# VH-VL binders against q5slc1: the designs that were tried, part 14

Target 1, 112 residues: q5slc1
Amino acid sequence: MGALRGRWAEEEALRFLLGKGYRLLWRNRRTPFGEVDLFMEKDGVYVVVEVKQRASARFGAPLEAITPGKVRRLLQSARFLLGRDDLPVRLEAVLVHGTPKDFRLEHLVLEL

## First folded at step 3 (VH-VL)

Design n18 (framework fv_cixutumumab)
Fold by ESMFold2-Fast, scan of step 3:
Structure n18 (fold): chain C 112 residues (1-112), chain A 120 residues (1-120), chain B 108 residues (1-108)
Amino acid sequence: as target 1 above (112 residues)
Amino acid sequence: EVQLVQSGAEVKKPGSSVKVSCKASGGTFSSYAISWVRQAPGQGLEWMGGIIPIFGTANYAQKFQGRVTITADKSTSTAYMELSSLRSEDTAVYYCATSKEYWGSPLDYWGKGTTVTVSS
Amino acid sequence: SSELTQDPAVSVALGQTVRITCQGDSLRSYYASWYQQKPGQAPILVIYGENNRPSGIPDRFSGSSSGNTASLTITGAQAEDEADYYCNSRDSSGNHVVFGGGTKLTVL
């Protein structure tokens, strides 16, 4: 059902990041603090990546910002998966605009 | 360049456990993940699991969950794979291999393999 | 069963081009790597990250990918290329490594 929506977007986001030299650690991992879409590493820094698909609504509804609560839960999820809380972790987002046939990506580094 | 040296061949009885070692040299041990892959006679390659030594975090294929344990000793740059409750179908060559991408491919350097024979 | 599918056998004439394929839904998201295995030996990595060769691998080996299919191409096959070839990648969950069933290449 809902799990099928946006799966292509996560696949394209992952392909994009792999092309930029990111290494994949885990995908779609559940933790007590929520689900992590992509958990990656680049240049010794661990990266939690949130993938968001833009709704192509008739009136172009804007993509909502990732909330402070979501940022906190993603950091807690990263610490849980690593088993440590002393390692550098960066939060990033990949926004996917469009459809599987015609899409555009935006890559954002989120402020901690 | 990374070199992997595995422990020698083992002959085990059904129901016992085996622990195979893989000592890494060259390169930085902590910058790689180590996977264990087995191959039964005349069969294909099968991933069992791996470990990221710097975190002590291990991940296992579903088929081996509960029966395999993968550990690492960072002070000796050695990874271990212990397989319990051995059956005759566990007779295989067991390889360790390194990867720069955790839990993925490529597996860039391989040990020579350890033959484990399970017989009565 | 494996989430990555390979044909069990393929043949090529000496000096000709052969393509070995690996198919699976996870290949839409993850790079495939290719390994050569000769009897009694450990596998060796020949292609990774779509079309990168490790040091020492001849340039007659190349990789490509489209949709759910990854391919290993050997241009101008040599006798020493006779071997089993395996692809690997991540499974659909992204949490495990999976191998294809292997393809036996015979050089005629």
Scores: ipSAE 0.007, ipTM 0.671, lowest interface PAE 8.6, mean pLDDT 83

Design n2 (framework fv_recibokibart)
Fold by ESMFold2-Fast, scan of step 3:
Structure n2 (fold): chain C 112 residues (1-112), chain A 119 residues (1-119), chain B 108 residues (1-108)
Amino acid sequence: as target 1 above (112 residues)
Amino acid sequence: QVQLVQSGAEVKKPGASVKVSCKASGYTFTDYYMHWAKQAPGQGLEWIGEINPNSGGTNYAQKFQGRVTMTRDTSISTAYMELSRLRSDDTAVYYCARGLWGTSPFDYWGQGTLVTVSS
Amino acid sequence: QIVLTQSPGTLSLSPGERATLSCRASQSVSSSYLAWYQQKPGQAPRLWIYDASSRATGIPDRFSGSGSGTDFTLTISRLEPEDFATYYCQQYGSSPYTFGQGTKLEIK
C-alpha cells in the first residue's frame, strides 16, 4: 500500500547487497545491545549493516552520526547473534539519499 | 545482448551546443543508471554525470554544472547529453556507460561520439 | 573528491613477462569499490576488474586485482600480445566518480 518509515530504504539496501554477493542471515533482529537492521555474510566474514536514510535537506532530518557507542553496541549485537566472539565481524553502512522514486545509495565499510 | 549505440560525430563552433544520444537495448532501460564520460584527445577519462532513467533525476560533476543537461526518453530507451556554450577544450570523445542504481562500475559502454569544437 | 594516481605512466615489457600496475587514492576508497578498465586505441573502455579483485565475465585468470584503502594493484601474471593497452583505475565508492590518468602497457 505504501512505504512505512525506513522500510523502503532497508529493502533497497538489501537488494543492493544481495547483488554484490552478500548473503542475508538475519533482518531487523533485536538484541540486549540494540536492533540490527541487516546481519549478513560475505566470503566468511560476518557483517552488521546499518541502514541510514536522508530525506531532502529542506524537509528531512540529517543522517545520524554513527558514534563509538553505537559501533560498540552493534559489534556486541553481532557477537550475541553468533553466540561466540572469535569469528570475523565487520560493521558497514548503507546510506540512502532521497525518496522511494528517486534515490542514491552509498556503501561504506566502517572503521573506528 | 546489451548494447549502447551513440549518435555520430559532430563538428561545432565555439558557443554552440551539442546533443549526443545513447540508445540502449538488451535490458530494461529503467533498471540502470546511465553515465557520461569525456575523453579529450590523448587524455584519460573524466566523469561528467549520471541520470536515473526511471525518475529523470541527475547528478553532474561540478566542472560541468551549468553547461550540461542530461535527459532521457523511456519510450525509445534513449539517453541524451547536451553540452552548451562549447569551448575548444570540449573537443573530445564522449561515452555513455551503464551502471547499477547504487555504487557500481560501468559494465557496458557506448562506442563513443567524437565532438570537435573549432572556429 | 578522491584523486587516483596511476604509476608508472608507461610500462614497456615483452610478452611472457609479469606486469604490475599501481593505483593510489588520495583518501580511502569505501568498500574497495575500485575498478580497472582496458582501452585499446579507437575503442571504448572495457570493464576488466571490479570491487578491487573480481574479474568481469570472460576476463582471463592471468589478470588479478588486489588492494584496499588507498593502494590498489592490477597484476598480469604472463603477458599475451593482446594485453598491450592502456589501463585505467576508477573509484565508485563516493561521488563524484573519478578515474586515474592511465598506465600504457607497450611492447619493448
Scores: ipSAE 0.008, ipTM 0.611, lowest interface PAE 10.3, mean pLDDT 84

Design n3 (framework fv_recibokibart)
Fold by ESMFold2-Fast, scan of step 3:
Structure n3 (fold): chain C 112 residues (1-112), chain A 119 residues (1-119), chain B 108 residues (1-108)
Amino acid sequence: as target 1 above (112 residues)
Amino acid sequence: QVQLVQSGAEVKKPGASVKVSCKASGYTFTSYDMHWAKQAPGQGLEWIGEIDPSGGSTNYAQKFQGRVTMTRDTSISTAYMELSRLRSDDTAVYYCARKGYTLFGGDYWGQGTLVTVSS
Amino acid sequence: QIVLTQSPGTLSLSPGERATLSCRASQSVSSSYLAWYQQKPGQAPRLWIYDASSRATGIPDRFSGSGSGTDFTLTISRLEPEDFATYYCQQYDSSPWTFGQGTKLEIK
């Protein structure tokens, strides 16, 4: 029953980040290195956001890990979309726990 | 990297209140729920509750409902737990903890704060 | 609330021996929502096993978790001196989160 990818979850993640002052650049963009769920900008930094969903509204539940290979490919995708390799890019995740009517969000920053 | 540093030991009289702090560093404070747990001398762990540092929403165990208040100050990345109307059986080490079981999240605990309630 | 009962309360063994620690729940718990913590005197608890069987980062492979429903086990295949500590099980399937009373693993 691990973490699932959900369409409503991505919409809630986007709404949450917009409320935090993030600016949306692209959604669901495909690159040679993979698909980017949300590509955003905040205070001059470009952010690749991976959205992960868990169907159960439980506390402290384990979530599907994002592998080092996936991290590398997401950052390569960002550079491809920007057309430059000298701009600040970071990876973040939004974990959506629960269902559309009853959910909780966790916002995680990968500190590289 | 990730650290939770708690305030020092307290000695209180029955009926008083105590407020324990937990200062977080090494991660984005608002991205993880903060939990509080109690451990009486020679006893096991007991969960008190949790706070969402982003929105300030709380959830308390029924046993502590009405006596515990959890708050946070995002400007200094600090969480607080206040326990009122202290009794002798509130004598314990109190821990704050950032719970996590994911690649982005680890499980981290503060060093603990001893609260002694004595007449 | 789910009550977790650990047994034995104290387990006295020597280095090199196998340890088996039990945690029983008053109600069924998803095996994905049970953790084990190690705690040494004067220290905060440290996550050891989560999701019933997944070792936390840095935990030696001599430790294994197993079980489902109401019956969970922590096994240490070959005790090292550093393994003598108190172990707590914890469920995070339903609020309030609850811990067992602990099993103290002591050197004989």
Scores: ipSAE 0.006, ipTM 0.566, lowest interface PAE 9.7, mean pLDDT 82

Design n4 (framework fv_mogamulizumab)
Fold by ESMFold2-Fast, scan of step 3:
Structure n4 (fold): chain C 112 residues (1-112), chain A 121 residues (1-121), chain B 112 residues (1-112)
Amino acid sequence: as target 1 above (112 residues)
Amino acid sequence: EVQLVESGGDLVQPGRSLRLSCAASGFTFSSYAMSWVRQAPGKGLEWVATISGSGGSTYYADSVKGRFTISRDNAKNSLYLQMNSLRVEDTALYYCAKDRFGELLSYFDYWGQGTLVTVSS
Amino acid sequence: DVLMTQSPLSLPVTPGEPASISCRSSQSLLHSSGYNYLDWYLQKPGQSPQLLIYLGSNRASGVPDRFSGSGSGTDFTLKISRVEAEDVGVYYCMQALQTPYTFGQGTKVEIK
């Protein structure tokens, strides 16, 4: 479907990564292990990007952490979509803090 | 920076053999599939052969099956095409091309300058 | 074998005007992963081919945003929003869904 369609936080994360030389392969793909927000490529490496925004402000809860279980599921999702497990894959996250009119991005490389 | 440099093209008579080489640099050679793509003078592009990153899988166009052999030496970052029983219709500029994937070809992200093979009586 | 057909084969364009090239495949290039295994290459006069668009709609590194790819399944389009003199050359589509990998016959873009 459309490469630039999606939620505002994912749109801003995509814009940010494209500005850093990342190339978009697909968005919002479902797998048996969960959904992948952005699947990118940079310098010959596939990059699975998890986009996180602050959820409901209920009780001032912090932004949901990316757990070891989530990291494993993202890697399994990448392998499922690629149909193989020997390709170079890196996991990254873009944390979006704020609102569409006033936001800050934080870009992290996750350990595999 | 990724670089691919082909060599070995020559003028040969029909029925002879020729070996092409491609020297690769600027990326982890063993992690990516490599291909040969040819272009006859004034004509379009034709895929010839692909080899997986490990060298364990090879794929060929029907026109070259049984005559051409694609191989690689990952320790030397080199790709080869052994061309046997050459025909006039094999006359072309031969390009070395890098795939983005190690096992499945999806697209050629980098191409060499090409090496000219002329098969003529 | 998958037959790739381009039209037009010759495309004279006035500088600054848009250009559009069609590529049709004899069978669907849409993979179960959600990707269309259709790529576009440009061969400038006297030069090697260079990647423009990969997996249907993704611009390669260094490719200006005036180039865009669209389509799905069997019908694909490459668009140049405002043709510049440096865009002259032969454009090829290629399918990489299955072997043998096949190219379209090429579209020659010239300034008129």
Scores: ipSAE 0.000, ipTM 0.542, lowest interface PAE 16.3, mean pLDDT 82

Design n5 (framework fv_mogamulizumab)
Fold by ESMFold2-Fast, scan of step 3:
Structure n5 (fold): chain C 112 residues (1-112), chain A 120 residues (1-120), chain B 112 residues (1-112)
Amino acid sequence: as target 1 above (112 residues)
Amino acid sequence: EVQLVESGGDLVQPGRSLRLSCAASGFTFSSYAMSWVRQAPGKGLEWVATISGSGGSTYYADSVKGRFTISRDNAKNSLYLQMNSLRVEDTALYYCAKGSYDFWSGLDYWGQGTLVTVSS
Amino acid sequence: DVLMTQSPLSLPVTPGEPASISCRSSQSLLHSSGYNYLDWYLQKPGQSPQLLIYLGSNRASGVPDRFSGSGSGTDFTLKISRVEAEDVGVYYCMQALQTPYTFGQGTKVEIK
């Protein structure tokens, strides 16, 4: 139920990660530090995944950078959701380039 | 028009430090990843380092990890490579290159290069 | 690290004839998105490198249609349908699937 405008990129990112053995714990969770797109687990490590979409898959269109402030907020959000600060947490991004009919994914581990 | 202009190359002794600069113009600098690629005289291309548009992520070739630091000043449209503990094997023409359609790949514009010679 | 191997290393060609350069990777460059993260570059004598092909088969802006890239996984080919004098130089393939990014050793194309 409901309109899910612009959610195709997140859905494709989730499908990709599930295919790589990631387990979904939460999606679209709000915390005091911001929203978490996908909160996952892989090989005993908790993973916060930021999904970024760019409409043009063409040469020359800029991608917005993931800022240091955003990385810090994502880490704080993971600690809040876990209720602990002693568990292994990794920050990752899935960059989705293009449109629903013609896209590519780029999967990155973010520096802390 | 896109322009990338490198500077800072010099003749230095092994173990010394050098900082390279790249002045960028003609595009929104902070929106694109930037890379350093080097070429030893008469040899092929070797990727050295890449930095994301925000500067939040940096990546290095194994041969330079712990010695080189890539950085950027988006307010000044400038890219830097701080080179410490230089070795004779670091002798090369160093190119500044702009990423294109995504974070890392498709280096669509390259500067003229700046020559670094490490010799005793 | 992904090893990139080009063949041949030297390619003398007659003007007007076709040319073909092979690039092989030690690991698949095919991402789960369906794209091959392989670029081709040309360095003309005394000049900086220039981008020819990105993501396996896409021509960069301004690149003549006599250049084409093909292949998938670990085996890639750059073809020049009709070599012109201005096409002399060293051709490099580069994988951009994972860091460290690695170049092939280069193929020198020269006129007979």
Scores: ipSAE 0.006, ipTM 0.557, lowest interface PAE 14.5, mean pLDDT 83

Design n6 (framework fv_mogamulizumab)
Fold by ESMFold2-Fast, scan of step 3:
Structure n6 (fold): chain C 112 residues (1-112), chain A 122 residues (1-122), chain B 112 residues (1-112)
Amino acid sequence: as target 1 above (112 residues)
Amino acid sequence: EVQLVESGGDLVQPGRSLRLSCAASGFTFSDYYMSWVRQAPGKGLEWVATISSSGSTIYYADSVKGRFTISRDNAKNSLYLQMNSLRVEDTALYYCARDLRFLEWSYGMDVWGQGTLVTVSS
Amino acid sequence: DVLMTQSPLSLPVTPGEPASISCRSSQSLLHSDEYNYLDWYLQKPGQSPQLLIYLGSNRASGVPDRFSGSGSGTDFTLKISRVEAEDVGVYYCMQGTHWPYTFGQGTKVEIK
């Protein structure tokens, strides 16, 4: 019921991706391997989307880094949610810079 | 093979303009921040400009603000630097570089071109 | 702008001996995300710069383990445990915490 801190950034990231033809499957889903912010599908590929809100002190500087271990856990989370390991899965990030009334989005397809 | 190739460097007179290009290959260009870094002959490295992956966010060194314009064409895998009102102190080898600072597990400028020489003299 | 000061500016080294380069920043490079956006680059004679160390202490892909980076805030060190002939060149520290990005003056490492 209550609003989550930084939820506006996820809402804007979701709206942006929906506008690009992505389909939402799950949001804020917890698994044994961690939490998935947005789990989406586009053109037959399942996409784990990490949403990061950036501080104004440095554009694009993460509030929390995505480490190789986090990447591995996110991909394992996707396989757990799908119940299969034979489906194409991709990791992407949406970086949200600024405030609710004045923000910019960067959409990254992560090279793995 | 991941590579960046700069072109467009030339000898020009003060006050004139020049456009540099950087051709990227071997990686998904549209996923990366890109930067221009220059080096005056016999001197150190100086950052010039950075552009975000989408092109929506741009940063410039104070020495070039209002004179240089960084841009990119993701469909052509190309980065550009439009240099106007050139000064003698803009004389340098200009490098383009892939900027991994916004990929959380792979930070730094990890791929650099060979550079293109710009000489500004009368 | 953040001033980056390297010392020494010239470092003649006997092959097989250790080398140490200092990099000092005029402002703290420790961002609110708890990372120091401090990189080290090597420029070998006649070549483009190459990344050695990122985020203060992380060795870039392909960089030998005789290279190490340390430090936080305003004081950083690059160490080479055993200098080899191929390590000759100019070493630069660079900060990315604050816009604009700024480089140190460079330290020329030569074999004596």
Scores: ipSAE 0.005, ipTM 0.580, lowest interface PAE 12.4, mean pLDDT 83

Design n7 (framework fv_ecleralimab)
Fold by ESMFold2-Fast, scan of step 3:
Structure n7 (fold): chain C 112 residues (1-112), chain A 122 residues (1-122), chain B 107 residues (1-107)
Amino acid sequence: as target 1 above (112 residues)
Amino acid sequence: EVQLVESGGGLVKPGGSLRLSCAASGFTFSNAWMSWVRQAPGKGLEWVGHIKSKTDGGTTDYAAPVKGRFTISRDDSKNTLYLQMNSLKTEDTAVYYCTTDRYDILTGFDYWGQGTLVTVSS
Amino acid sequence: SYELTQPLSVSVALGQTARITCGGNNIGSKSVHWYQQKPGQAPVLVIYYDSDRPSGIPERFSGSNSGNTATLTISRAQAGDEADYYCQVWDSSSDHVFGGGTKLTVL
């Protein structure tokens, strides 16, 4: 189980989304356009979820921004995984702030 | 290393009660959801119920066959999970496994105990 | 409630490839986990999230999931692979659902 042992932020993001009625289709899929953290479905719409964690709780490090280039690559990855470009896809992020003992989640929709 | 050790199984008559315990070590028990899964002799695996972590509300959910009869609880200070079984039926005869629910994988069972046998017989 | 269907039994010759199926309505939209259980022992996770392997599980074990069928594939079957195999999914209405189990016999 070594590969899953330390991924608390992604597990908390997934737990949160499952509680919101999202269904998990794939995790940690690599495509020619990049890696998809979570590929989900909600109310008939496919959702690509980027999970971002603050690097350290001991220092005030800024959360890495999700750039327009990253958004485009996530959409390309979704189309690659689906094998189609005519299906509805939504891009979302879950930002995880803090530590396993004390954390806060922020859930947002990404603009294309 | 993760360890889960069940205890409390035994022979009980129909209508009787029994309390199972599961001692956990090697992981942060307070952050884990915990499940009970049972297996009747020669039969398949059947989910019994789970209890969520305190941060997720500490609530419980149960499979239809045990609703109203079984109660799951936890003591985070002792790293221990419990299953209180009331109004036992012969159909409840099974090995009961303690397992982590939503710890390393959120939709499956990562770690399992050795199980404890409950026999309900007249 | 959501249901998973597995064949009761599958036989494979030593060194050949075994395939164990798990049928469910639109199961390809769910994440499937597979457990191996030997007589008198607790289940052991052998495949998670359709196709990933826990550390310590041989590369001979692989999985796939699409449409209405998930499959556990065991290549170059060994005597020690003889066991019961269970598939499992999470469903929003049924919570955790197990298949009925498949007994794999290595001849």
Scores: ipSAE 0.006, ipTM 0.582, lowest interface PAE 12.1, mean pLDDT 84

Design n8 (framework fv_ecleralimab)
Fold by ESMFold2-Fast, scan of step 3:
Structure n8 (fold): chain C 112 residues (1-112), chain A 121 residues (1-121), chain B 107 residues (1-107)
Amino acid sequence: as target 1 above (112 residues)
Amino acid sequence: EVQLVESGGGLVKPGGSLRLSCAASGFTFSNAYMSWVRQAPGKGLEWVGHIDSKTDGGTTDYAAPVKGRFTISRDDSKNTLYLQMNSLKTEDTAVYYCTTGPLWFGEFDYWGQGTLVTVSS
Amino acid sequence: SYELTQPLSVSVALGQTARITCGGNNIGDKSVHWYQQKPGQAPVLVIYYDSDRPSGIPERFSGSNSGNTATLTISRAQAGDEADYYCQVWDSYSDHVFGGGTKLTVL
């Protein structure tokens, strides 16, 4: 129930990024290093997108919760999916605050 | 077979402190978003606060009436949720329920049986 | 702060349809969840996200939400449906808000 409920946030994040010219390559892919929510491409750069949800719009960005270990695993997942380690990869997050009928999106570039 | 069992309720004087516990089983507690919801005698339901999963930062949020007085925490090694209640007031008298969720904006999925906290002389 | 209003009580005849309303400013733009609470028991989720039913909740329970009113509908009312019913929403300023509750009596 919880996982099915959370899928709408990924749908909205995907729609938002497609509107910005991102191209979808893979969605919800599992790798030996973890799961990748959205794997996209923009201007020749491959982008791993972490989608985060929050009930209250009053809270700050949950990116502060993304640890160096999580960043490392996301990068390893990207290399695994690409089958190469010489391509440019960037980590980004889309934060979804609210409900399916009343939400706000924040789009952030994570430090590598 | 999700089970939530609250404990720690009792009689407390105004200005006192009390800590409630919620023992969870039947699901992966470390991945769960947890909340406390209370109900004063003969009254309706009132959200107290929630805590996100540790993976998502363990972020807490509180209803205005308890902000600064109550603290929610979790011990994932013991599958236990806590509510530390300080500077208790008569209007804090209620049955306190431990719940799963909301994951973020949604419903409170599972509820414990509740534990009664009475604040009076 | 965001407020939800419910009638204090609703009566329905056995086998007839009960409707319990939940009023809120532009509530149709929010997701509404409904809980049933019988005396001495913990609340039980009966409808989530306006109209979805948890496993184990009979099809007689349904929900709708539009404009300024959300409605819980209980068709073919049974004696066992007597309970207090609460609506609930999330609001960006007030966080999680519950209605005052409606006592349903089956005659």
Scores: ipSAE 0.007, ipTM 0.609, lowest interface PAE 9.4, mean pLDDT 84

Design n9 (framework fv_regdanvimab)
Fold by ESMFold2-Fast, scan of step 3:
Order: sequence, then C-alpha cells, then structure tokens
Structure n9 (fold): chain C 112 residues (1-112), chain A 122 residues (1-122), chain B 110 residues (1-110)
Amino acid sequence: as target 1 above (112 residues)
Amino acid sequence: QITLKESGPTLVKPTQTLTLTCSFSGFSLSTSGVGVGWIRQPPGKALEWLALIYWDDDKYYSTSLKTRLTISKDTSKNQVVLTMTNMDPVDTATYYCAHRRYDFWSGSFDYWGQGTTVTVSS
Amino acid sequence: ELVLTQPPSVSAAPGQKVTISCSGSSSNIGNNYVSWYQQLPGTAPKLLIYDNNKRPSGIPDRFSGSKSGTSATLGITGLQTGDEADYYCGTWDSSLSAGVFGGGTELTVL
C-alpha cells in the first residue's frame, strides 16, 4: 500500500477517516474527469475526498483553493464511479500539514 | 506520560441521570487527531463501546444507546464529560475513559483510565 | 447479537501456541484496522496490537496479529500462566459510525 514518495499523507488521511466512521469504496481511481484520491461512504452519503499535503507547515501560505472547476470534476468523477446520478454525493478535503513524524490534519466538508 | 482518571457517583438510583468526568494529563484535545472515548463493562460481561469525541468536537455514539448519551469536552480544563439519562439496574458497570489517536493507532485506545464502578440500585 | 464474533474460551498448556479469532464483515474488519486488548483480572484493558499487526512498545514479540478479509487473528506463542486473561478485538464499524468490540475470549492456561 502506497509508496515512500509522499503516499504517507494519503495513508494518514485514510486512517483518520476510517477512525471517524467512513467506509472505503475505492482508492486512487482514475476517471475521464480526473483522479479521485479516496472514494468513501458515510451514513448513506458517497464522499469524494481530496487529500492535500503541505510538505512544510513553516511558511504559513494558504493551501491552494479547490476551484469551481475542480469541484465540478470531482462530482463528475463520483457520478462516473457510481454509474448513476440519483445517489447523495458530498465533497470533502483532508489537509495534511507537516512531515511523517510531526503533522496535523484538518478535515473540511466542502458541500452538504 | 498520558494519564486518565474517571470520576463521578458510585451509586445512582433508577431513572436518574449519570454524569461522569474524565480528567487527563499528558495530551491536549486541541491536538489534531486526538480523541477520548468511553467504554463500559458490566460485571462478568464484555466491553461495550459507548461514545467518542475528537479534538474538532466531532461526536460518535453507540447506536443502541445514542438517545441516552451526550459527550462533551472542555479542552482548557483537560476534561471530557459523559452524560447518560434514565439509568436502569442493567447499566451497572465499570465505566472507562480512554485516549484515542488515529495517526499512530488507527483509532485504537492506547491508554485507559482505571475505571469507575457505577451501581444502579434503589 | 454482537457484530464481531470471538470464541468464548480457548485453552492451552504452558509453552504452546494459541490462536484467537475475530470475525466480522466488510463494514468493520474488512475496511478498517483491528486492535487487540488484554484484560487481566481486576484491571483495565491494555492495548496489545494496533493497525492489525503492530505492537506497542513493551509488548513482547510472542504476541502477534494478522488480518485476512473480514477476519482477524491474535496469536500467542510460548504461552505463560501470566497470559491468563480476557482478550478482546476491536475496530470501527463504518455502517454504524461507531466503535465495536468482540464478545471477548477467556484464555485458560492448563
């Protein structure tokens, strides 16, 4: 599972979400609309999770915003993976700040 | 070093509300990924998961007991409080609070309090 | 019924190997990490195994864990009388949005 090249952040995000009651459906899936880091389910809602790693918490620069275009592509990816468009879908992000030995996670719900 | 200690009444009458406090040291609930849970064990029976609160105030409850349970935290006082309504003799148990970390332990309980015994009797 | 199934008891002689199983489903063991806890008489539970197969500092290597599909196993080799205890598996159940424990296994060293 994963590679030494930065996959640790996604693995930590997955651990975190599993601990918060999310169920993993698919991981690192490619669709015509882009890549989905984690596709999960919680309380009957299907969740696309974008994992963003900020290698250094030192600089304090804001994390790059998830643009409306990215939101649209993530929703399209979810519909593609589900094969239907009548199921509830939510977009979320897990922000991983720091290094493998010393990090913080922030969990954002992007849409209801 | 991580240490937790449960406190509250040792005797509760049927229909009353139980309030238990978990006081801890060696960690902060302001730290991302940290949580505190409550587990109980009736005499001679299995461990039963009750509730969990994370640093971000996210809360989880046992499905069968959720209408009776409330978990809250006071991060500045290093305390987590569990409230359980409408106590019944079958709720007689040792109640534990425990530290939970996702980053290392994938949500396991790595440090436990000693437990406090609560007897529900008229 | 419990969501995670363990045998109620197991027994073995000193020096032998014992295996304790924990069976669940895709919503718990299948998609989540498994922990194991040891409870000596009159004490609080102690974490033995986390992340399916990892030991906390201070836990001897004769304790091991594994997971395959929707089942997990705790192995104890070189069994000692001091291992007499109740053993519990635990995990998260994503469909319940709650933690779950097995019913526990009483280990007797004969």
Scores: ipSAE 0.007, ipTM 0.609, lowest interface PAE 12.3, mean pLDDT 84

